# Miniprotein binders against q9bqp7: the designs that were tried, part 173

Target 1, 240 residues: q9bqp7
Amino acid sequence: VPQNWFPIFNPERSDKPNASDPSVPLKIPLQRNVIPSVTRVLQQTMTKQQVFLLERWKQRMILELGEDGFKEYTSNVFLQGKRFHEALESILSPQETLKERDENLLKSGYIESVQHILKDVSGVRALESAVQHETLNYIGLLDCVAEYQGKLCVIDWKTSEKPKPFIQSTFDNPLQVVAYMGAMNHDTNYSFQVQCGLIVVAYKDGSPAHPHFMDAELCSQYWTKWLLRLEEYTEKKKNQ
Key: E = the ipSAE of ESMFold2; O = the ipSAE of OpenDDE; V2 = 0.75 times the mean of E and O plus 0.25 times the DockQ between their complexes.

## First folded at step 18 (miniprotein)

Design Li38 (at its last look DockQ between E and O 0.89; V2 from the best seeds 0.77)
Fold by OpenDDE base, look of step 19:
Structure Li38 (fold): chain B 240 residues (1-240), chain A 82 residues (1-82)
Amino acid sequence: as target 1 above (240 residues)
Amino acid sequence: SKIWVYVTITAPSPEELYEIVKRIMRLAREHGGETIYVEIEGNEALILLTLPTEELAEKFAEEVRRLLEELGLRVTVTVERE
């Protein structure tokens, strides 16, 4: 049980989007501060077993590709991910920003992969927007806040070359999503609340993406795990 | 302290693999455990699990081995002992 319990949901905020919500998605810039990011917290609090699995994967890839080949592979994966996020931001942005759509960005297997998910996405509230939890003292950059099948979600877009049919295949991504939810729900820059999360795993070959929907109950479960990771991080930093 | 368990499975097809993985994940829950991570590559899966006790981990491991042997599938189950 977390020592410093804090709710994921804000009782002072309405679950219903107020009609006064701006038609334009929010894009709050990330301020680089001494405040740890969600990603940093998760990376520094991985279990020995998680580290082992990542190292095993790395060693296997190096054995297959060589050290230089692996570096190139990693760089390409990063670039592809970045382009994918840029393409999604362009797609999900209001039509006035469409004139600058690089058509080449839209011609990817990853974009093809998510087409069936995008059909169910509407009511975009935020894109590539910073969130800060003032009380718990962490920050993050969320990909998207939108309605998925009529439910307002924090949506996290991921790229993969391997199938991830289970939410457990997404490693710490569920923790990232709920961390963003909890921060957004208590960030004064946002007037609304989210109760659901969605992880979308897009595939390079254009095969249908896997959506991993997280209802309020599942989000609450992962929130508890996130709080424990945050406490572990905080304790580690005090001892340094 | 949680006991960590690794399960590696090879199945004849991805579809069969997914069903077996689901079954193992369910079995872990029945023993009070949790699935932490699932890696899938082709017809192979690696499942990382936690169980509350060594006794439950061993029972789980035995049941998984029995189940997969009965199905004629290749399985490795490793219980990490502290």
Scores: ipSAE 0.833, ipTM 0.940, lowest interface PAE 0.4, mean pLDDT 92
Fold by ESMFold2-Fast, scan of step 18:
Structure Li38 (fold): chain B 240 residues (1-240), chain A 82 residues (1-82)
Amino acid sequence: as target 1 above (240 residues)
Amino acid sequence: SKIWVYVTITAPSPEELYEIVKRIMRLAREHGGETIYVEIEGNEALILLTLPTEELAEKFAEEVRRLLEELGLRVTVTVERE
């Protein structure tokens, strides 16, 4: 149990849209800040077991590809993920004039992989948008806030070459999602409340993406774990 | 402090692998533990779990070995001791 517990949900907010909400998705830019990002907190607080598994994977890949091949592989993975996110932002933006004409942007196997998920996504409220938790002192850049099967979700798009059929296959991704959710729910730049999360793992070969839906109860459980990681980060920072 | 457990299993098919992983995750919860990470590669899975005590971790490990032995499948269970 975290020492300084704080609620993920804001009782003063509703998940229902109101007339003052903008007609286009919000895209608040991430500004340079001394405040740590969600990804930095998670990176700096990996367990020794997580570090061991990451190092084991790295060594296996280097043995298979060589050191230069490994660098090229990881660079390509990063670039593919970046392009996938750019394509999704274009597809989900109602004011994007190029979205129906850009053949190259829409041709990846990852985009084919998520077609069945996109059919259930509507009511987009934020895309590639910055969130900040002023009380807990962290920031993040979330991918998407939209309705999935009628429920308002923080949606995180992931790419993978290997199957991720369980939410536990997604490493710290559930913590990332709830961290963004808690920040958005307490960020004055936003007026609505998000109570659900969705991790979508898209596959390079076009195989159907795995959606990992997180209801309010599951989000609350992961939120407690995120608070523990944040507490550990803060403690480590004080000791440096 | 939690006790860490690594489970590596091999199954004849991905479908069978997924069912066994689900059973192992459920068994961990029944012993007061939780699944931290699951890695899938073909017909093999690596499962990283935590249990609240050494005694529960040993009991869990024995139950997992028994389960896989009954199925006639390969398993390695490693309990980290502190």
Scores: ipSAE 0.736, ipTM 0.899, lowest interface PAE 0.8, mean pLDDT 88
Fold by ESMFold2, look of step 19:
Structure Li38 (fold): chain B 240 residues (1-240), chain A 82 residues (1-82)
Amino acid sequence: as target 1 above (240 residues)
Amino acid sequence: SKIWVYVTITAPSPEELYEIVKRIMRLAREHGGETIYVEIEGNEALILLTLPTEELAEKFAEEVRRLLEELGLRVTVTVERE
């Protein structure tokens, strides 16, 4: 149980955007500041068991690829992820940005993998947009806010070379989603709120992506876990 | 303190593997536990779980071993303390 409970949803905000939606999705710029990012908090508060599993995977990869091979592999995976996010931002942008996008960004197994998901995505409200929780003092950069099958979601896009058929296969991704959601819901740059989340895992070989939908109840459950991670982080920094 | 449990499984097919993983996750919940992480690679799975007590963790482990024995499948269950 967190010591400093704070609700994920803002009761003073509508969960339904008004009919006067902007024609261009929001893209709030990320500002330099001293408050921690969501990814920093999560990286600094991993359990010993999570660290063990990551280290086990790393050593297995180094055994197979060599140290230099592993370094090159991880650099390439990072680049592929970055290109995937750039492609999705381009695809989901309004018509005027379609004429300027790089067609080579659209040619990947990852983009093929998400096609069936994108058919259910509409009403894009934000892309690659900064969020700040003004009370809990953390910041993030969310991938997308859009409707998925009629429900407004914070959407997180992930690439994977291994199947992620269960939400438990996505490690700390559910915590990222709810942290972004809570921040957006309490950020004065946004006039609306979001109560659902979606994690979409895309595959390099083009296999159908796995969507992991998070309704409000599930988001609240993960929010509690996020608050505990944030408290742990804050305590560590207090003693430094 | 929570009790950490690692389960590794090999199944004849990915379809059968996914069903067994679901059954193990349900069994963990029935013992008051929580599934923390699931890694799938081919026909193999690694499941990381927590159980509230050593007694429940050992009961869970025995139930998992019995389930897989009845299916004729390989399993390793490791119970550790944090």
Scores: ipSAE 0.632, ipTM 0.876, lowest interface PAE 1.3, mean pLDDT 87
ESMFold2 (binder alone), look of step 19: mean pLDDT 83; pTM 0.809

Design Li39 (at its last look DockQ between E and O 0.88; V2 from the best seeds 0.78)
Fold by ESMFold2-Fast, scan of step 18:
Structure Li39 (fold): chain B 240 residues (1-240), chain A 82 residues (1-82)
Amino acid sequence: as target 1 above (240 residues)
Amino acid sequence: SKIWVYVTITAPSPEELYEIVKRIMRLAMEHGGETIYVEIEGNEALILLTLPTEELAEKFAEEVRRLLEELGLRVTVTVERE
């Protein structure tokens, strides 16, 4: 898929707020059908090298924890991630005050980790909201759309026990972010344009989160790679 | 079409590790390559990269080995040949 035929940014849209934008952050429900999700496309198109590294990690963890211990560990990691996302949605939502009673959810090391990032986040436009690319036929559920240091971003919140000091440490997360961005920019449920991304890696021990800001140029570069992954997915589906 | 390269390194501190990783990523770019993934665990890093040709991959690998050996650090560079 040529990038110039399917641009990430929509020239008919502005990143400025307008009168048609809702006062409350948007939360469009995800409607699963035959249309593939961003995560499924990425999972089904991993390179042999990515599969090798994942299997190496799994085998190391199973040797350390046992098969049952590994399953418990991965379940706990998933649950912690889910709770972290729920806490952030509560903090960033206009209904935050009503959910403040879940104090245990708000006291995690992950929340402490992101405090310095949250101070630079404002103008929330969408939270836990579904996006669909009308022309390319894929869907996703993005975490957040808000201004970070004055720039409107698709923000993806991640939890990690290991340092992720480089954007290359976040695996396919940049692809996930630009896939959501391109979908939102072409989704009729939204009227604004997003040109930047932000991956925030929060740490369990409360160590300062690593923000990975993606400007418009970097987003365009990752968009080209996302289009290749989407094309690969489509070809694999035809041959199944 | 692309040649995959794995680099594993160990450094005395996270600060030194991060500087060496940045230098390796820059070196890959100078050889027309790209860094795909970086894994950090303590004082160790695994870097997954691609280079355009076997010739450039081997040249890159040799320069990485030379760099790390001159720094007195452990390194393994594996060029994946199809």
Scores: ipSAE 0.744, ipTM 0.900, lowest interface PAE 0.8, mean pLDDT 87
Fold by ESMFold2, look of step 19:
Structure Li39 (fold): chain B 240 residues (1-240), chain A 82 residues (1-82)
Amino acid sequence: as target 1 above (240 residues)
Amino acid sequence: SKIWVYVTITAPSPEELYEIVKRIMRLAMEHGGETIYVEIEGNEALILLTLPTEELAEKFAEEVRRLLEELGLRVTVTVERE
């Protein structure tokens, strides 16, 4: 139980924009900040067990691929992830935005993998947009805010070469999602809030992506864990 | 303090593997525990869990070993403290 509990939702804020106003996706620019990012907090508060599993994975990969093979593999994975996010932003952008789509960008197994998910996604409110929790003092860059099967979600897109059929297979990703959710709900750049999350894991071979829906109760459970990680991070910095 | 438990499993197929993982996660919850991470590699899984006490961790470990022995499957359960 965190000593400084704070709610994930903002009771003074609507669940969605005013229906009479035009809805355009927000893209708040990320600026240089002295406050920590979500990813920095998570990286600095990994448990001994998390570190052990990551090191175990790295050593297995190096044994299989060699040092140079592993370096090339990680570089290619990073590039594929970047291209995937660019493609999704292009697909989800309004028709009247700059039509800068690269047709090769849209032709990938990962894009095929998410097609069945995208059919259930609508009402895009934000794309690649910065969020800041102005009270808890952390910042992030979320992938997407949109409705999924009628529920407004913070959506995080992930690429994977390994199956992730369980939300527990996504490591700290659920914490990342709820941290973005809490930040958005308390960021004055946003006039609406979200109560749900979605992690979508896309596969290189085009196999159907795994959606991991997080309803409000599950988000609340992960929010408590996020607050503990943020508290641990803050205590760490007070001792420096 | 939490008690960390590692479970490794090999199953004949991914479908059977996923079902066994679900059963183990449910068993952990029934012992007051929580599943922290699941790694899937082909027909093998690694499950990282926490249990609230050493007593519950050992009971959980015994139940997991019995479950997998009944299925004729290989399992390793490692209980650590800290």
Scores: ipSAE 0.664, ipTM 0.886, lowest interface PAE 1.1, mean pLDDT 87
Fold by OpenDDE base, look of step 19:
Structure Li39 (fold): chain B 240 residues (1-240), chain A 82 residues (1-82)
Amino acid sequence: as target 1 above (240 residues)
Amino acid sequence: SKIWVYVTITAPSPEELYEIVKRIMRLAMEHGGETIYVEIEGNEALILLTLPTEELAEKFAEEVRRLLEELGLRVTVTVERE
């Protein structure tokens, strides 16, 4: 049980999007502060078993590709991920409809993969927007806040070359999503709250993406786990 | 303290693999455990689980081995002992 419990949902905010919400998605810039990011917290609080699995994967890849090949592979994965996020931002942004969409960005297997998910996405409220939890003292950059099948969600877009049919295949991504939710729900830059999360795993070959929907109950469960990770991080930093 | 368990499975097809993985995940829950991570590559899966006690971990491991042997599937179950 977390020592410093804090709710994921804000009782002072309505679940209903206020009609006064701007039609333009929010894009709050990330401030580079001494405040730890969600990603940093998660990376620094991985279990020995999680670290072992990642190292095992890395060693296998190096054995297969060589050290230089692995570096190239890693660089390409990062580049592809970045391009994918840029393409999604362009697709989901109402204003960028006027900018020459780099047609090359839209012609990716990852974009093809998520087409069936995008059909169910509407009411975009935020894109690539910073969130800060002032009380718990962490920050993050969320990919998207939108309605998925009529439910307002924090949406996290992921790229993968391996199938991730289970939410447990997404490693700490559920924790990332709920961390963003909790921060947004208590960030004064946002007038609304979210109760659901969505992880979308896009595939390079254009095969249908896997959506991992997180209802309010599942989000609450992962929120408890997130709080424990945050406490562990905080304790580690105090002891340094 | 949680007991960590690794399960590696090879199945004849991805579809069969997914069903077996689901079954193992359910079995872990029935023993009071939790699935932490699932890696899938081709016809192989690695499942990382936690169980509340060593006794439950061993019981789970035996049941998984029995289940998969009955199905004629290749399985490895490793219980991490503290």
Scores: ipSAE 0.824, ipTM 0.937, lowest interface PAE 0.5, mean pLDDT 92
ESMFold2 (binder alone), look of step 19: mean pLDDT 84; pTM 0.814

Design Li4 (at its last look DockQ between E and O 0.89; V2 from the best seeds 0.76)
Fold by ESMFold2, look of step 19:
Order: sequence, then structure tokens, then C-alpha cells
Structure Li4 (fold): chain B 240 residues (1-240), chain A 82 residues (1-82)
Amino acid sequence: as target 1 above (240 residues)
Amino acid sequence: SKIWVYVTITAPSPEELYEIVKRIMMLAWEHGGETIYVEIEGNEALILLTLPTEELAEKFAEEVRRLLEELGLRVTVTVERE
């Protein structure tokens, strides 16, 4: 039970924008400041068990690839993720689609993997857009806000070389999604709110992506866990 | 304090593996626990869970071992205290 509970949803804000909302997706720029990011909070509040599992994975990879091989592998994975997010932003942005700025971004197994999910995505409201929680004082950069099968979602795109058939296979990603959701719902740069989340895991070989839908109840459950991680982070910074 | 439990299993196929993982997650829920993380690698899975008490964690571990024994499959269940 968090000491300073705060609601994930804003009761004074609608789920849907009115008819006067712009049709171009929002892209709020990320500001450099001292307010912690969602990903930094999560990285600095991992449990000993989470750290152990990550170190176990790293050691297995180093044994297989060698130290230099692991460094190269990690760099390549990062680049592939970056290109994937750039490609999705281009695909989902009407402006960039019309201009066709870089067709090389569209050539990957990850993009093929997500095609069946994209058919169910519509009404894009935000792409690669900054969020700030005005009261809880944290920031983030969300990937996408759009309707998925008729539900307005914060959507997070994830690349993976291994199957992630369960939401529990995505580590802290559900916390990341709800943290973005809570921030957006209380950010004055946004006139609407979102009650659902979606994690989409795309695969390098083009296999069909796994969607992990998070309804409002599930989001509320993860929100409580996020608040605990934020509290833990704050306590660590007081004693840093 | 919560009790941490690690379960590692190997199944004959990915389809059977996923079903066994679901059954283990259900058993954890029935003992008041929560599934924290599931790692899938080929036909192997690692499941990280928490249980509310040492007694419930040991009962859960026994039930998981019995389930896998009935299926003729090997399992490792490690119970630790945080």
C-alpha cells in the first residue's frame, strides 16, 4: 500500500476528445530537467530477484558470445529497436506516410510481425510524445496513443527475439505503460485521457506479434505497483 | 515479508509448456501468490513468483512438484526468503 496514493484516472477528463480535436497526432517534445523519467525510476528500483535474473541472462550470453560478442549483440539489439520505433512512427503518421521519407525503415521482420496488429489500430492521437505527471513529478516518452479494437490505449511497442506469450514475460513493461497513462491523464498538454494499455511484442523473424491488452482494472493494479516503485525511488534519492 | 519462489521446467513441446506455465500460475494464485516474471526459452520456462508466507510457499512448491511428477516431467522449485 503506497503511502501517497494518487488516482491513475482523471475524473474531470473525458475518455474521448470532442469533435474539435486536431487530426494530427500529438508529439510533445521531451524537456531536459531534473524530474526523473519512468525508465530511470524502474531501473533504479529493481528487486534483488529481478537483478539476479538479468545478471543470469547476461552471463549466459557472455559465455555463448564472449565479452566482445555480447557488446556487439547488445548494440545491434538497441539499433534494431530504434529503427523499429522510427518505422512505426513513420507508418502511423499521416504526414510522413505522404512524404515517404525513408523506405529503408520499413524493411524488417519486426514490421512484418506487427502487421496484423496494425490492422486493428486506428485513431492515432499521439506518437513519440512526452508526458509529465504534474503532481507526482515524473516524466516519460510514450510510443503511441491510439484505438486498438475500439479501445483507446497507450500502446508500447517492444522488440524480442524470444516468445513473450504472457504479460509476465515483459518484465516491468506494464508498469511503464501505466506510468505513461497516469502522467498523460494529468498532463495539461493533453485534453483527453486513456483507460487501457497495450503492449505489443514484435519478433525479429516476422512471426505474428503478441498483443497484451490491459483493461482499466488491470491498469489500476499495475498503477499501485508503479506508485510503490516511485516511492522507493524517492526514498533512495533522499539517502543518496 | 513476501516469499520468493523460482520454478524451472522443461516440457516436450511449446504448447505443453505454455499450458503447464498457466497451471503453475493458477496454483500460485490459489495459494495467495503472484506470478512476477515468466521467461520462455525453447521448451524451458523459468517462473518467478511470490507467496505470502513460508507455509504457503512450501505447499505451493509441493503441489508443483506433484503436478510435474504426474506428467513425468522434471522440475526445480527453489523457495527463498527476501
Scores: ipSAE 0.614, ipTM 0.872, lowest interface PAE 1.4, mean pLDDT 87
Fold by OpenDDE base, look of step 19:
Structure Li4 (fold): chain B 240 residues (1-240), chain A 82 residues (1-82)
Amino acid sequence: as target 1 above (240 residues)
Amino acid sequence: SKIWVYVTITAPSPEELYEIVKRIMMLAWEHGGETIYVEIEGNEALILLTLPTEELAEKFAEEVRRLLEELGLRVTVTVERE
């Protein structure tokens, strides 16, 4: 049980989008402060077993590709991920920003992969927007806040070359999503609340993406795990 | 302290693999465990699990081995002992 329990949901905020919500998605810039990011917290609190699995994968890839080949591969994966997020931001942005759509960004297997998910996405509230949890003292950059099948979600877009049919195949991504939810729900820059999460795993070959929907109950379960990771991080930093 | 368990499975097809993975995940849950990570590549899966006790981990391991042997599938189950 977390020592410093804090709720994921804010009872002072309505779950209903107020009609006064701006038609334009929020894009709050990330301020680089001494405040740890969600990603940093998760990376520094990985279990020995998680580290082992990542190292095993790395060693296998180096054996197959060589050291230079692996570096190139990693760079390409990063670039592809970045382009995918840029393409999604362009797609999900209001039509007035459409004039700058690089058509080449839209011609990817990853974009093809998510087409069936995008059909169920509406009511975009935020894109590439910073969140801060003032009390728990962490920050993050969320990909998207939108309605998925009529439910307001924090949506996290991921790229993969391997199938991830289970939410457990997404590693710490569920923790990232709930961390963003909890921060957003208590960030004064946002007037609304989210109760659901969605992880979308897009595939390079254009095969249908896997959506991993997280209801309020599942989000609450992962929130407890996130709080434990945050406490572990905080303790490690005090001892340094 | 949680006991960590690695399960590696090879199945004849991805579809069969997914069903077997689901079954193993369910079995872990029935033993009071949790699935931490699932890696799938082709017809192979690696499942990382936790169980509350060494006794439950060994019982789980035996049950998984028996189940998969009965199905004629290749399986490795490794219980990490502290």
Scores: ipSAE 0.814, ipTM 0.933, lowest interface PAE 0.5, mean pLDDT 92
Fold by ESMFold2-Fast, scan of step 18:
Structure Li4 (fold): chain B 240 residues (1-240), chain A 82 residues (1-82)
Amino acid sequence: as target 1 above (240 residues)
Amino acid sequence: SKIWVYVTITAPSPEELYEIVKRIMMLAWEHGGETIYVEIEGNEALILLTLPTEELAEKFAEEVRRLLEELGLRVTVTVERE
């Protein structure tokens, strides 16, 4: 076995519910420190081609909206995403009470977009919960761990204005999902095993969300790519 | 090192666009390549791919151009050489 090989799955764990498991979903708070987050690792290790496409998009948007219009647009996109996540946490949490903001978002297309996905989601085990990979030293905040069509998944909720019909449309999202999965599987705060991922892209106009299911084999393939991105980040940090 | 390729296509409908994108992704896989990113905007798609060698990237590019020509559609294929 190579010295830098690390498995995504933990053989000492089971994905079956234990009678002693809490009925309330886990919500471990994220404590930011010098340990890098999944999103920071991915942002700091973008390829030249990814950076080029992002810059091209920014320039096109600024030409269309102006500098101030672009800032307002990106702020609104961020706010809409945050509100969508808050609404989903409320829907999936037995202790949450709907607020006016959440009720307003529920009238939007995003929640309508995900209805057909939500009907297949059950057995919620974690919501907006921190994960840390003890050995690889990275952290993250995952959206949801629940059964989707009977399979325990790390579920990541996304909003989009443009269609994302292919998993390749979701940029680094598959890497983000498997990074959270590997961390959770090796985090002592959790006792269960997750082997599947799900990226759900919701649309503002209520068009049906695109679910991108990742089975164990696909998760293992993306895990290998995540390990390369993490290694690249570590090398860049040493040279700064 | 990988050879990067950009493919831009347009189609008369989203359904046709999606089918063509799938065929291009399959064609890349057949040439030992990988699809990195697909951007959809209206009836246009931008596909970012890698191929393992310049020879395979050239063969892939030529087959993509031939596919779109057979469909009567315009395509731009840019191979980033190193």
Scores: ipSAE 0.741, ipTM 0.900, lowest interface PAE 0.8, mean pLDDT 87
ESMFold2 (binder alone), look of step 19: mean pLDDT 84; pTM 0.813

Design Li40
Fold by ESMFold2-Fast, scan of step 18:
Structure Li40 (fold): chain B 240 residues (1-240), chain A 82 residues (1-82)
Amino acid sequence: as target 1 above (240 residues)
Amino acid sequence: SKIWVYVTITAPSPEELYEIVKRIMRLAWEHGGESIYVEIEGNEALILLTLPTEELAEKFAEEVRRLLEELGLRVTVTVERE
């Protein structure tokens, strides 16, 4: 699937907010159906290198923690990530919707980790919102669309126990971000044009989060790679 | 049939480690490197990447070893067929 046939940016859309835009961030619910999600496409088309690294990590963790300990560890990591996303959604919502569980997480190291990023985030347009690429037929649930340092971005919040100071440490996260971006730009539920991405990796100990900003050119480069993964998924599905 | 290259590095500090990793990633790109992944743990890094030919992989590996030997640091570079 050539990028020229399916561009990431929609020429009919403005990157500026207009007066008719809702003041409350959009939150379109995700509809379950047979259309593949961004995460499923990426999981089903992992590179040999990604498979190798995942298996190496799994083996080392099981050796350290045992099988039961590994299961508990991964469950806790998932829960912490979920709570972190819920806390961020509450913080970025224009009205206070914070629950007791989220209040406890607001005092966590992850929230301290992202403070310097959050001060540069404004003009929130969407939170925990579903996107669908109408032509390429994939769906996703993005974390946030907001201005970061004055630029409208698809923002993806990540938690990590180990440092991720390089975008090369974030695996498929850039592909996930541009997949959401391309979908939103072609989804009739939205009117904005997003041209930039931001991956924010937060740390449990409160050390400063690593932001990985993706300008329009970098997004276009990752979009080409996402289209190849989507094509691989489609061919694999057709041959099953 | 791309060539896998594994680079493991230990540096005295995270700051020094990060600069070395950046230089190695640049060298990888210059040699046609693809699928570059970086794992950091304390003062250690693992860089996994693919190169299109054995010739390019050996040239890259030699340049990486030369760089780290010049810096007086321990390095392991492994080259193998995918």
Scores: ipSAE 0.618, ipTM 0.857, lowest interface PAE 1.2, mean pLDDT 86

Design Li41
Fold by ESMFold2-Fast, scan of step 18:
Structure Li41 (fold): chain B 240 residues (1-240), chain A 82 residues (1-82)
Amino acid sequence: as target 1 above (240 residues)
Amino acid sequence: SKIWVYVTITAPSPEELYEIVKRIMRLAWEHGGEIIYVEIEGNEALILLTLPTEELAEKFAEEVRRLLEELGLRVTVTVERE
């Protein structure tokens, strides 16, 4: 149980749009500051077992590809992920901005992979937007906030070459999603409440993406785990 | 505090692998465990999980080995010691 427990949901907010909400999705830019990001907190608080599995993966890849091959592989994975996120932002933007999209960004196996998920996504409220938890003092950059099958979700897009059919296959991704959710729900730049999450794992070969939907109860469970990681991060910084 | 357990399994097909992984996850939850990570690669899976006590971890390991033996499949269950 975290010592500095704080609720994930804000009782003063609803998921319904109001007249003051913009018609165009919000895109608040990241501000450079000393406040830790969600990604940094998670990276600095990995368990010994997570570190072991990451090292095991690196060693196996280097054995298979060589050092130069591994470098090229990881560079290509990063670039494809970046292009995938850019394509999704373009696809989900208002109709006027779609006319300016790069046609080449829309041609990938990853985009084919997510077609069946995109059909169920509507009511986009935020894209590539910064969030900050004013009380817990952390920041993040979320991919998307939109309705998935009628439920308002923080949506995180992931690329993978290997199957991720279980939510537990996504490592700390559920923690990342709920951290963004809790921050947005308490960030004065936003007026609505998000209670659900969605992790979408897209595949390079065009195989159907795996959606991992997180209802309010599951989000609350992961939120408690996120608070423990944040507490661990804060304690480590005091002992630095 | 918690006991860490690694389970590595191989199945004839991805479909059979997924069903076995689900059964192992269910067994862990029935023993009060938590699933930390599941890695899938071809016909192999690695499950990282925790159990509350050494007694529950050994019971879980015995049940997993029995399940896979009955199915005629290979499994490795490693329980971390203190």
Scores: ipSAE 0.714, ipTM 0.889, lowest interface PAE 0.9, mean pLDDT 88

